# VH-VL binders against Exosome complex component Csl4 (csl4), part 19

Target 1, 189 residues: Exosome complex component Csl4 (csl4), of Saccharolobus solfataricus (q980j9)
Amino acid sequence: MRTQGELTLPGEELAVIEEFMTGDGTYEQNGIVRAAVVGKIFYDMLNRKSNVLGFKKIIFQHLKKAKYVIGIVNSIKEDSALVSIVGIEERGLASPISAYLHISQISNKKINNVTDAIKIGDVIKAKLLSYTFPLALTIKMKDLGVIYARCSRCGYLLIKQDENNLKCQRCGNIEQRKIGSYMVKKGGN
Short names: E, the ipSAE of ESMFold2; O, the ipSAE of OpenDDE; V2, 0.75 times the mean of E and O plus 0.25 times the DockQ between their complexes.

## First folded at step 9 (VH-VL; framework fv_benmelstobart)

Design i2 (from g6 with light chain N31Y; at its last look DockQ between E and O 0.30; V2 from the best seeds 0.00; counts 0 for: pae E 6.1 > 2)
Fold by OpenDDE, look of step 9:
Structure i2 (fold): chain C 189 residues (1-189), chain A 118 residues (1-118), chain B 107 residues (1-107)
Amino acid sequence: as target 1 above (189 residues)
Amino acid sequence: QITLKESGPTLVKPTQTLTLTCTVSGFSLSTSAVHWIRQPPGKALEWLGVIYWNDDKDYNAAFMSRLTITKDNSKNQVVLTMNNMDPVDTATYYCAHDFSWEYYFDYWGQGTLVTVSS
Amino acid sequence: DIQMTQSPSSLSASVGDRVTITCKASQSISYYVAWYQQKPGKAPKLLIYDASNLETGVPDRFSGSGYGTDFTFTISSLQPEDIATYFCQQYDDLPLTFGQGTKLEIK
C-alpha cells in the first residue's frame, strides 16, 4: 500500500485487490491494483477502493485553452518526472494538478538523465502535450523550462548564467538546467 | 475582509432587462472570479455564470442567450444583465466569490430579491 | 448537466440528535462536493468542501463524506442554531449545480 496523497504514474502499484478494489483512474492486473493515470492516490477506506485523482472537468476546459502551465517537480524517475501543476498561465491553483514530464519532452537535444535538466523542487514553465490522461507536459520549446531553482548546495536562489547553466550567487555553485524564460519569482516555491 | 454586495432594481416588468451590480471588496477582480447565482423563493440555488480575472466568461447554457456578465476592475464591480425577464425569473440574486479555481463559494453577497411582475 | 438529488427535502429532529442528509450525483464527480447552510433571509454559508473538508470556523459537529456519486452530510449533535436549509453542490463540471435543499427544523 502506498501513501495517501502520493503522486503516481500510470502502471504503478497502488494496492492488492484483497485490500482495495479498483476505483477511478485505476485498473486491476494479476491481483494488483495499478494506476491508469497520473494523479494523486486516494484510498477510499469506506468503499475499499483505490483511486487516482486527476482534476476537475471544469479545469480541463481551461487547460485546453492555456498557453502554458506552471508546475513544480515533485519527483524524478529514470525516464520521467512527476510534476504538480500549480498554475494555469498567471493564475495559481489552490489544488495542484498532477502531470508527468517524460525525458523525451525536455529538450530537442538528447538528454541522458532527467536530473541533468530538472531537479526536485524546480519550478517549470511547461505546455500540455495532450488533454487526455495521463496528463503529459513538454518543455522542449525554447521559452519553456525551469524558471525557478534553488542551489543544491546551500539552498540559495539560482540565477541564470547562460543558456543552460544557473549560478548560485551565495556559494558560487553552478548547476545545469533546461532553462526557459528564466525569471526569478519571489515566493514561487 | 472579503465582501460582496448586490445592488440594482428590485422590481422588473416582464420582457424588461435586469441589471444588477456586484460590488466587491477584500479582493481584486484582476485575480479572482465572481459568480452569479439565483434562488427562487423557497427553491434551490441556480448557477447563472461566472466572470474570470481575465475577463473570460462561462454561462449556464439555460441563460446564455439572455445573460451577460461584465466587470470593471477599477470599480471593483461586476455587472449582470439578463434580458426578457419573466415572472419565473423572480428570485434572490447572489454574487459569490470563487476560491482560486475551486468553483465552490466561500463568500457570498447578501443577495437581492428581484421580483418580475407587471 | 450533473443532477444532484438531495434527500430528504425536510426533516425535524431534536436538539442533540444526529442528523444525516444525502446527496446523489447523476454521475461520478469524485470528491468535488460542497455543502452549504442557509438560514432564513441569509446567503448560503459554506460548511464543507471537497466532500469532507470542514471550512475554517465551522463547528466540528458538521461533517461530510462520500466519493463518486453518493455523499453524506452529518450533524453529530443538532443545536438550536442549526435551524436552516442545507444544500449540496457539485463543482466537477459546468454548469455548477445544487441539490434541492433540506429544510431542517427542531422539534
Scores: ipSAE 0.546, ipTM 0.833, lowest interface PAE 0.9, mean pLDDT 91
Fold by ESMFold2, look of step 9:
Structure i2 (fold): chain C 189 residues (1-189), chain A 118 residues (1-118), chain B 107 residues (1-107)
Amino acid sequence: as target 1 above (189 residues)
Amino acid sequence: QITLKESGPTLVKPTQTLTLTCTVSGFSLSTSAVHWIRQPPGKALEWLGVIYWNDDKDYNAAFMSRLTITKDNSKNQVVLTMNNMDPVDTATYYCAHDFSWEYYFDYWGQGTLVTVSS
Amino acid sequence: DIQMTQSPSSLSASVGDRVTITCKASQSISYYVAWYQQKPGKAPKLLIYDASNLETGVPDRFSGSGYGTDFTFTISSLQPEDIATYFCQQYDDLPLTFGQGTKLEIK
């Protein structure tokens, strides 16, 4: 285990699950308890939990009530994406919460790569599959998916052209996404 | 500027139903939660319950059998209804808002004293 | 329910004194403690959140500390306008619960 009170960053190993369970601001990945947020480490020796101070447990009350969350795609791996939850329905969060989106949860259609459906920087509307870390997301439903994106070539706003296509109004680039309730459509929405 | 104001009867008889209205301004009930909290004279504050932005609710179990919280987003009003009032329910009733969604209260109404007596 | 036990229930001090009030939670609540000031006939006013963070506009003579079960609220140099009741609140779990208060009087 690490030093009590030590500063930690998201993803850093705090303990093995056999030593300490997950607590506030932490999650388990393959038997390892890791930090979910930045903060100071606190091992609760009485309850055998790893915590990161700087995370508020009570935020989970809001997550359990939410019909959807708003996230920003932070990074993409072979079979998943790391998403920063930045909003619960219409309310923005002061501190983003890490979640993941597995390729099997992106679309009812077969896709070969995560990047066929979403890109880094995309804003997505998603539903939670879990209420403990790691938070798992789905965007399979019709209204879920990418709701705002910028052109990968020139950085301008992409406009929804049809059910599967976004078009850059500046450079004409056409990109495909798993599109949800997209915020900007051809003809002003 | 964020404001909350409680209104309603200040005197009720035992067994009657109390209805209080919290009128809010400076924030939207469609994106915020409003809590009801009471304070018996000279005693600690007691949290009664909350209504969330999406109309879901949590009630303190001690009051849950007598308590209903509702709201009307278009009227900026949150309504507390408490059945079967008893003299021990005499208290100042507050509505409050936790702007940061963190369950501590940076905005309170002025409070209204409700006396339950024959 | 998480019980917040506050002490002392009342306190007399002179202007300029250092005042200390404590709250003990019946179980660990991490740092999820707020402190309020309440003057007679008025609604509570938030002073401290997350055990130690000063609310905007609150004088820096007010401070708080603690983690787990034991929390402390301090006024470093008591002023005449600080006459009030002070109480803690936990927000680790529902129902939200409050300390019974400490009535602060000037000697």
Scores: ipSAE 0.082, ipTM 0.631, lowest interface PAE 6.1, mean pLDDT 87
ESMFold2 (binder alone), look of step 9: mean pLDDT 93; pTM 0.947

Design i3 (from g6 with light chain N31D L54R E55A; at its last look DockQ between E and O 0.38; V2 from the best seeds 0.00; counts 0 for: pae E 2.4 > 2)
Fold by OpenDDE, look of step 9:
Structure i3 (fold): chain C 189 residues (1-189), chain A 118 residues (1-118), chain B 107 residues (1-107)
Amino acid sequence: as target 1 above (189 residues)
Amino acid sequence: QITLKESGPTLVKPTQTLTLTCTVSGFSLSTSAVHWIRQPPGKALEWLGVIYWNDDKDYNAAFMSRLTITKDNSKNQVVLTMNNMDPVDTATYYCAHDFSWEYYFDYWGQGTLVTVSS
Amino acid sequence: DIQMTQSPSSLSASVGDRVTITCKASQSISDYVAWYQQKPGKAPKLLIYDASNRATGVPDRFSGSGYGTDFTFTISSLQPEDIATYFCQQYDDLPLTFGQGTKLEIK
């Protein structure tokens, strides 16, 4: 059993069927309940169901019209990143919307490692590729990418140095990122 | 602190147009959405529509043909206009603030009773 | 439209009693349900959101549960100040819809 509220990607194990049945956004495979979509894990203790919460249907209309979304990188896997959308354009979300970013959608150039372009905790400006689950993002466009990042060494805010590099003004550390056209100066979204 | 307050005529004749104003404080209309909800006496709440920060709008289809919502960010005001009022439209009209895209309402105006009568 | 069928329409209970109100959605709406308390002559007050989360400042005696289509609102120990009409609301899809309400009185 996973942690309640934890973000999950499709295919990941949520529970065994003896403990929880399949719920929304899940499927059973060989006695294992797995996530069918990107989302937040919700164990319904009353009905004994594992669910993966996406987002409200009502949000689809807005997402379809959105020019961009703001997300936070939560985790990174071999070929993808789990992102929590925390804003639609200029309006923040009270509850994050789960999405994923595939390595192929990071740059027009070949990226060998996701971590070469983004890191956990980074704030990214992205666009949606799909408005259905699983919710996929892209940051391939020049204006998309990391807009806020902290130094991996000292935690201080990184500043854009050039097209692909950020520099820490405190310790001088230089880090590579897929940088958006706009970098957030301070704060969050 | 977030506050909303409805104002406007409380008596409307049949076929006339209702105009209500919601004055808000504690938040900006440039970053938030405001909803209109009504409640006939002793009955359930009915969602009418919403105006978003970018001036986009969603209406309940049941009222779309005769309902318009507008806003003036500089005045912190949202205006509801409903045409061809009928006695059945008699209700307490509320404006409400939603919790950042959640579409549940954390703050309400006090409401204004609008009576439609000849 | 998503219909929210609320029951009962009214109930009377004694101080200290456990009170339960139910709301059934016409389709699965995950946990996108809110519960409101409305006192006479007042606007509704948010009590519960996301089916089971108490809004800020809401007493512990108020709770909510449910997922999918069946939702429950509970007052563990009814207090005199709880006299009100309670409403459920779904916010999964537009138009936003409310239950019919439950008028709660104290014996």
Scores: ipSAE 0.528, ipTM 0.826, lowest interface PAE 1.0, mean pLDDT 91
Fold by ESMFold2, look of step 9:
Structure i3 (fold): chain C 189 residues (1-189), chain A 118 residues (1-118), chain B 107 residues (1-107)
Amino acid sequence: as target 1 above (189 residues)
Amino acid sequence: QITLKESGPTLVKPTQTLTLTCTVSGFSLSTSAVHWIRQPPGKALEWLGVIYWNDDKDYNAAFMSRLTITKDNSKNQVVLTMNNMDPVDTATYYCAHDFSWEYYFDYWGQGTLVTVSS
Amino acid sequence: DIQMTQSPSSLSASVGDRVTITCKASQSISDYVAWYQQKPGKAPKLLIYDASNRATGVPDRFSGSGYGTDFTFTISSLQPEDIATYFCQQYDDLPLTFGQGTKLEIK
C-alpha cells in the first residue's frame, strides 16, 4: 500500500488485489493492482478500491487562486467527510478532485456529528485550507456551506426556509444544515 | 457560430510596439477565454498567453516582460500588445477560443502575418 | 518547459497507406495531448484531443493513442486531401508547447 495522495506513474504497483480492488485509473495484472494513468493515488477505504486521480497541472494553479470551490459530499466518517471538488468558482472540472472536510471546519457553532450539518449528496460551497494532498476544506464562513440538498426521507429537492432550516416541498420534512449561499429559497418574491 | 479575426499592422519596424486586435463573435468574452499563439515562418507554434473570462491572465515567461493582453467585453475585442519588436518576432499571429480550461483549440482566427524589418 | 519531440520530420506515403507519427514529451503529461492538421497559409485544425478522442466532424481514419510520454497519431488509410503538416501539442502545464511538425506528402 502506497501513501494516500502520492504521485504515481503508469505500471506502478498500488496494491495486491486482496487488499484493494481496481478502481478509476487502475488495472489488475497477476493479482497486482497497478496505475493505468499518471496522477495522485486515492485509496477508497469505504469501497476498498485503488484509484488514480488524474488532473492537469494547470488546473492546480487555478485551485490555488480560487476564492471558493464547489463540491459534492461523497461519504461521511465520524469526524470528517470526503468531498469531490467538481468546480472552481463558476467553472466545472472534467475530473473531480478529492478533498476532506474535518468536523472542526464545518461551523463556528458546536456540532456533535458531521451528519448534523451536512449529508451525502449535498452540494457545498467551500474554501481550501491547504494546497498539498490530501486537500483540506472549510465551510465555517457565512457564505460557505450547503447550497443545494435533497430530502433525506423522500429525495425531493429542499428549499431554504430560514437561516438554519431546509424544508421538503413534497413531504414537509424539515432538516438542518450548515447553510451557505443556498440556491433555492422559500417565497422568492 | 464562433469566429475570431485578427487585425492590425502587417509591417512593424524594430523597437516599435505591436498592437493586434482579435474581434470575436458567437460567444461572450465574459464566459470564455482567448489565447494568443504565433507561428514564425517554417517553425513550430509558440503559445504567448491567455486572458480568461474573469480578466485573469497567464503569460509565457519567455515573453512576459514585453507582453500585455487586455480585452473589452462590450466591443468583443481582445488586444495583444508586444513591446520592442525584433526581426525574430516575425510570425503569423493567431487568437484562439477556449471554452473553459480546455487548453486545446477547435476555433482559431485566420491569422495575421506580422513582418518586423527595417 | 515541457518539450514535445516529434518524429519523423517528413514522411512520404501512398494513398491507402497507414501513416504513423509520434511525439515524445520530456516529462509525463498524462493524456493531455492534442493533434492538429495544418495546410499552407491556414490555421491549424484540431483532429485529436486527450490523446485519443476525435474532434467533431473528424473522419474515423484519424486516431491517436498514448499515455505518459509517448504518443502516436495514425491515419489508417491515407487520402489525397490529407497532405498537410501535422503537430502535437501538450496542455498538462504552462507554457503550452507544440511539436515541430511532420510534413506529410503523397507519392
Scores: ipSAE 0.425, ipTM 0.772, lowest interface PAE 2.4, mean pLDDT 88
ESMFold2 (binder alone), look of step 9: mean pLDDT 93; pTM 0.943

Design i4 (from g6 with heavy chain D55S S100D; at its last look DockQ between E and O 0.64; V2 from the best seeds 0.62)
Fold by OpenDDE, look of step 9:
Structure i4 (fold): chain C 189 residues (1-189), chain A 118 residues (1-118), chain B 107 residues (1-107)
Amino acid sequence: as target 1 above (189 residues)
Amino acid sequence: QITLKESGPTLVKPTQTLTLTCTVSGFSLSTSAVHWIRQPPGKALEWLGVIYWNSDKDYNAAFMSRLTITKDNSKNQVVLTMNNMDPVDTATYYCAHDFDWEYYFDYWGQGTLVTVSS
Amino acid sequence: DIQMTQSPSSLSASVGDRVTITCKASQSISNYVAWYQQKPGKAPKLLIYDASNLETGVPDRFSGSGYGTDFTFTISSLQPEDIATYFCQQYDDLPLTFGQGTKLEIK
């Protein structure tokens, strides 16, 4: 059993079937309840079901109209990243919406590692690929990508140096990112 | 800190137009949504519509043809206009705060009873 | 529209009693349910959001549970100040809809 409220990606184990049955956004495979969609894990203790929370249908309507979303990279796996959408265009959300970013949707160029383009904690400007679960993002367009990042060495704000590199103005560290056209100079989203 | 207050006529004749104003404080209309909700005496709450931070609107389809919601961010005011009022529209009208599209209401106005009667 | 069927319409209980109110949605709405307390002549007050989260400042004798279509609101130990009408609300889809309400009285 995982932690209540924890973010999950499709395919990840949530529970054993003896402990929790399948609920929304989940499926059973070989006695294991797994996430079918990206979202927050919700264990219904009363009904003994594992669920993965999506987002309100109302928000879906806004997402459909959105030109872009702002997300925070929460975790990175071999070929994907878990992203929390924290804003629709210029408006923030009190309740983040979970989505994922596949390595193939990072750049038009082949990327070997997700971590070469994004890192945990980065703020990205992205677009939705589809409006069905699992909610997928893309940052392939030039104007999309990392818009805010902190230095992995000293934690200071990174500044765009060139098309693919950010530089720390404090320690001089240079890091590679898939950078959007606009890089946030200060603060977060 | 956050407050909402409804104001306007409390008596409306049938077929006339109701205009209510919601004055807010403690938050900006540029960052929050304001909803209108009414409650007939002794009955359930009924959601009428919402105006968002960017001035977009959603209406209950049941009222869309005769309901308009507008706002003035500089005045911290949201205005509800409902045409062709009927005695059945007699209710306490509330405006309510919604933060970041949560769509549940943590702050309400005190409400204003609007009676539609000839 | 999503219908929220609330029950009972009214109940009377004694101080200290456990009180339970239910709300059934016409379709699955995940955990997007709020519960409100409305005292006579007053606006509703948010008690619970996201089905089970207690709003800040609300006594912990209030609680909510449920997921999907069946939701429960509970007062573990009824207090005199709890005399009010309680409402559930869904916010999964528009239009936002409320339950019919439960009028709670104390014996």
Scores: ipSAE 0.640, ipTM 0.864, lowest interface PAE 0.7, mean pLDDT 92
Fold by ESMFold2, look of step 9:
Structure i4 (fold): chain C 189 residues (1-189), chain A 118 residues (1-118), chain B 107 residues (1-107)
Amino acid sequence: as target 1 above (189 residues)
Amino acid sequence: QITLKESGPTLVKPTQTLTLTCTVSGFSLSTSAVHWIRQPPGKALEWLGVIYWNSDKDYNAAFMSRLTITKDNSKNQVVLTMNNMDPVDTATYYCAHDFDWEYYFDYWGQGTLVTVSS
Amino acid sequence: DIQMTQSPSSLSASVGDRVTITCKASQSISNYVAWYQQKPGKAPKLLIYDASNLETGVPDRFSGSGYGTDFTFTISSLQPEDIATYFCQQYDDLPLTFGQGTKLEIK
């Protein structure tokens, strides 16, 4: 088993079923108990269950009132992305919250692939569409989208060049994103 | 060092408005939340409400019609106002520190006993 | 509102005894429970948060456990300075609610 209270990502192994059964935020696959969501691991030693702690129900009300959330793109699938919500407006979260971003919610413009607009590791500004797990996000609005990204070639910070383009100052690579209120612009503004 | 101190009248007549001030030190009201909790003599603690770093508020529904919490970040003060006091509101009133959105309380004021006499 | 039912209401024990206090929540609250010590005439002091984490400076004779609805607070070897009332508190949902307390006395 892993360390009590350790952060885990979806799909990570927590235990074999013979050690701990599934509990909150977990599922079983081929005798392995895995995390279903991002969160802290909690092994219930009394009932021998593996749990991944979600957010307090109180946090749900903050999400409902929020104008936006801040997330990090964790993984990308054919028609969606898994996002870890790490902040509600200006307040950081001690425990990230899992959410997803469907391709239909990325842009008002037609896009063919999720990777045409966002990449793994991007920091995004988004709105919630749903408040039942799994949480759904949108970045369609003008100010929503990628607000911080690193170059896919060299890892250096990308700087906003125009409405659709980011440029790496280190290697000159130009990358397209669905850009929101980007944090770093040409001239260091 | 984080400290909180409740101040205000200790005797209030029925129907009057109670105003208590929580003066804080060792932390900023712009980064932490302050809650109000009371304890009637010999009874369990009752949560009254909270004011957050951004001045948003949540109130216990049982008291929300009579309850207002405000703050002044520059004075390090959080103010509880409770209207239409009744003898059943006799209690020790505490303010307590929350590292915002934790909802458990690592630091409490010493408390102030407020008596509501008929 | 989530009710926290604490047992027992009072307890008398000898120095060195193991003391156990329980709280039951009226619905699942995951691990969002804290335990407080309140000495006569004083404000509560946080001992345990998130069911089992000791607050800084709290002796390791204090412990907590539980998940869901059933929570346990234990003093492994009672000391004279542990005379107090102990409360649980849930913080999964508003309003925040507290157990009625357990008054612990030394025989």
Scores: ipSAE 0.576, ipTM 0.821, lowest interface PAE 1.4, mean pLDDT 89
ESMFold2 (binder alone), look of step 9: mean pLDDT 93; pTM 0.949

Design i5 (from g6 with heavy chain F99L; at its last look DockQ between E and O 0.80; V2 from the best seeds 0.00; counts 0 for: pae E 3.1 > 2)
Fold by OpenDDE, look of step 9:
Structure i5 (fold): chain C 189 residues (1-189), chain A 118 residues (1-118), chain B 107 residues (1-107)
Amino acid sequence: as target 1 above (189 residues)
Amino acid sequence: QITLKESGPTLVKPTQTLTLTCTVSGFSLSTSAVHWIRQPPGKALEWLGVIYWNDDKDYNAAFMSRLTITKDNSKNQVVLTMNNMDPVDTATYYCAHDLSWEYYFDYWGQGTLVTVSS
Amino acid sequence: DIQMTQSPSSLSASVGDRVTITCKASQSISNYVAWYQQKPGKAPKLLIYDASNLETGVPDRFSGSGYGTDFTFTISSLQPEDIATYFCQQYDDLPLTFGQGTKLEIK
């Protein structure tokens, strides 16, 4: 059993079937309840079901019209990243929406590792690739990508140095990112 | 800190237009949505519509043909207009604040009772 | 529209009693349910959001549970100040809809 409210990607184990049955956004495989969609884990203790929460239908309507979303990279796997959408365009969300970013949707150029383009904690400007679960993002467009990042060495805010590199003004560390057209310098999102 | 207050006529004749103003404080209309909700005496709450920070609106389809919501960010005011009022529209009208995209209401105005009568 | 059927319409209980109110949605709405307390002549007050989360400042004798279509609101130990009408609300889809309310009185 995982932590209530924890973000999950499709295929990840949520519980054993003896403890929780399948609920929304889940499926059973070999006695294991797994996430079928990206979202927040919700264990229904009363009905003993594992659920993965998506987003409100209302939000879906707004997402379809959104030009972009703002997300925070929550975790990184081999070929994808889990992103918490924390804003739709200029409006922040009180409750983050879970989405994922596949390595193929990071750049038009082939990248070898997700971590070459984004890191945990980065704030990205992205677009929705699809409006069905699992909710997928893309940052392939030139204006999309990392808009806020902190130095992995000293934690200081990174500043755009060139098209693909950020520089720490405190320690001089240079890091590679898929940088959006707009890089936040102060204040964050 | 967050406050909403409804104001306007409390008596409307049938077929006339209701105009209510919601004055807000503690938050900006440039960054927040404001909802209108009414409640007939002794009855359930009924959601009428919402105006968002970007001036977009969503209306309850039941009222869309006669309901308009507008706002003035500089005045911190949201205005509800409802045409062709009927005695059945007698209710306490509330404006309410939701937390970002949550669509549940953490702050309400005190409400204003609007009576539609000849 | 999503209908929220609330039960009972009214109830009377004694101080200290456990009170339970239910709300049934016409379709699954996940956990997107809020519960409000409305005292006479006052606006509704948010008590519970996301079916089971207690709003800040609300006494912990109030609680909510449920997922999908069936939701429950509970007062573990009824207090005199709890006399009010309670409403459930769904916010999964527009239009936002409320239950018909439960008028709670104390014997």
Scores: ipSAE 0.579, ipTM 0.854, lowest interface PAE 0.8, mean pLDDT 92
Fold by ESMFold2, look of step 9:
Parts: C-alpha cells; structure tokens; sequence
Structure i5 (fold): chain C 189 residues (1-189), chain A 118 residues (1-118), chain B 107 residues (1-107)
C-alpha cells in the first residue's frame, strides 16, 4: 500500500483488494484497487477502504474567482503532471490542493512530451479549468507557465534568457520551458 | 507568537448593536483569515463568519442579516458588528486564526462574555 | 447545514481507562473533522485535524479515526489532566458546525 496522504493520479495502484476495498474515488481492476481521480490517498482503517479524498467544498467558491493559482509540479506521467496548488494569486495555502495539468493544456504549440515544457519541482502560474473534482489546470496563456525553476544539472536557480529558454548562471546549462511571468530574468537579483 | 484578543462591551441591552474588536499579533491580516465564533453558556459553539486576507467574507446565513465583519490590516484589528441584540445572543465571543483555507483553528482568543439583558 | 451528533453527552472513567467518543455527520464529510479539548473558562484547544492527524505538541494517547459520516476520538490511557469537554467540528462545508460536546470526568 501507499503512504497515507500521498498524492495520486487516475489509474495508480493503491492496494490489493484483500488489504483494502474500494472507497470514494477508487475502482477495482483484476484484484487491484486503483485511483479513479486525482487527489490525496486516505486509507480508512476502520472499514478497510481505500479512498482518494475530495477537496473541501468551501474552498472552491474562491477558486472560481481567481485570476491564477500558483502550483508546484510534483510528478510527471506520459501525458499529464500532478500539481500541488500552493497559492491563490498572491496568497499562500497551508494545505496544498491537488490538481493536474494535461499535455493538451500546456501550450498552443505542439509538444511531444510534458517534460519538453515543465519539470518536477517547477513553480508554475496556472488557471483552473474546473472547480469540481477533479481540478484541471491550463498554462496555455502567455503569462501562464513556469515562473521559477532550478537547474536540472546543478540545482542552482535558472534565469530567464528569452521567451523559451532558461539559463543557469552557475553552470551555463540552458533548459527549455513553457515560460510564464518568470520571477528572475537576466540582470535580476 | 500568534495571539488574538477580543475587546468590547460585556453588557448590552436588547435591540442595541454589539461591536467587538479582535486585536491580533504574530501574523498578518494580509495573509491569514480570522473567524468569529460564539458559545452560549453551556451550549455548542456557533460559527458566525470569516474575513479573508483580501477582505472577502463568508457569513453564517442564520446571522447574515445583522452581522458585519470588517478589518484594518494596518491596525491589526478585525471588527464584529452585530445589530439588534437579543438575550439569546448572550455568549462568549471568540476570534480565531485560520492559516488560509484550513477552516479549523489552531489559535483562539481568550474570549469575551457578552451578556444581553434588560 | 451539516449536523454533528456527538455521543455520549457525558462520560465518567478511571485513570488509565480507554475513552471513546463518537461524532456522526448528517452527510458525508470525507475526513474533514477536527477534535478540540475545552477546559472550563478556556478557549478550545485543537487536538486532531483531518480525522486522524495529531496537532503539534499533543500527546500520542489522543487519536482519531473515521471517514464519511462516522468518526471516533480515543484517549488510550486517561490521565488526570484530561478532565475537559471534548467536541468535534466539521469543515467540509459552510457554515462550520460543532458537536454538542462530551463532558469527561474522572471517577
């Protein structure tokens, strides 16, 4: 079984049916309980059920009004990424909200792989496409996308070089992203 | 250290307006929400409402017609105004800290007992 | 509004006993339940959030469990300082609502 409170994407294995039955947000396939939706894993030890938690209803009213959210890319799958929403506009959240970013929502231009545009650990500025479970994101608009990233080689902060490229000032590595309103540019702090 | 403290009158006559002030320290009203919650003597807590960092608000519908919550970020104050007080409104009134979008409360003020009587 | 029905209303137990208090929600609230301790004349103190997570600094004799509508709060070995009223709170939807409380006494 997985870790209590861990983020999960649809189709991921949560348990074998002998350990835990299906619960909210899960389904069974060939003796395996899998996530049906995006969310946090919650094993109900009392009833021996695997759940994927929905979000508090009261937070979604404010999400509908938001111009943008701030997220951190947690994991990347073949055609999507799991994102933790950590802020609504300029205000941080103590408890992150799980969302996902489908490859079709990254750019108006063709991309072949999610990793061509974003990487794990990137901070992104995004807009919500849905306000009910599951939460979906888009970064297609010009000001949306990666706003803060670290070098994949040396871990040092990347600086925006041009519309599509980030450069590591420490090791010289150049990386491509779908760049939004990036925090640090050439000549920045 | 996070602290909240309620201040205001402890006696109010029926039909009068109650004004309570919550003075906060150890956190910013520009980054956190503050809730008002009351507890009638010997009874369950009742949630009254919340003011968010961006001045947006949610009120309990049972009180919404006579309840207003405002704040002044520079003074670290959140103000509860409740019109047309009635003896049933006698309660201890608390303000409580919400670390943005949690909706459970890790810090509470000491509370202030407000008695409504003729 | 979501009702939180708490049971029992009062409870008397000996030091060292296991104490169990329950809350039932009028509709599914996933795991969005907090538990508080309130001593006379004091503000509530948060013990547990998200049904089962212990707040920082809370002794591990306190625990919680449940999902959906049925929630349980447990003190594994009652201590003299645990005399208080305990209550649950749901935070799945507004208005936020609280259980009526369980007054715990030591006999």
Amino acid sequence: as target 1 above (189 residues)
Amino acid sequence: QITLKESGPTLVKPTQTLTLTCTVSGFSLSTSAVHWIRQPPGKALEWLGVIYWNDDKDYNAAFMSRLTITKDNSKNQVVLTMNNMDPVDTATYYCAHDLSWEYYFDYWGQGTLVTVSS
Amino acid sequence: DIQMTQSPSSLSASVGDRVTITCKASQSISNYVAWYQQKPGKAPKLLIYDASNLETGVPDRFSGSGYGTDFTFTISSLQPEDIATYFCQQYDDLPLTFGQGTKLEIK
Scores: ipSAE 0.322, ipTM 0.708, lowest interface PAE 3.1, mean pLDDT 88
ESMFold2 (binder alone), look of step 9: mean pLDDT 93; pTM 0.945

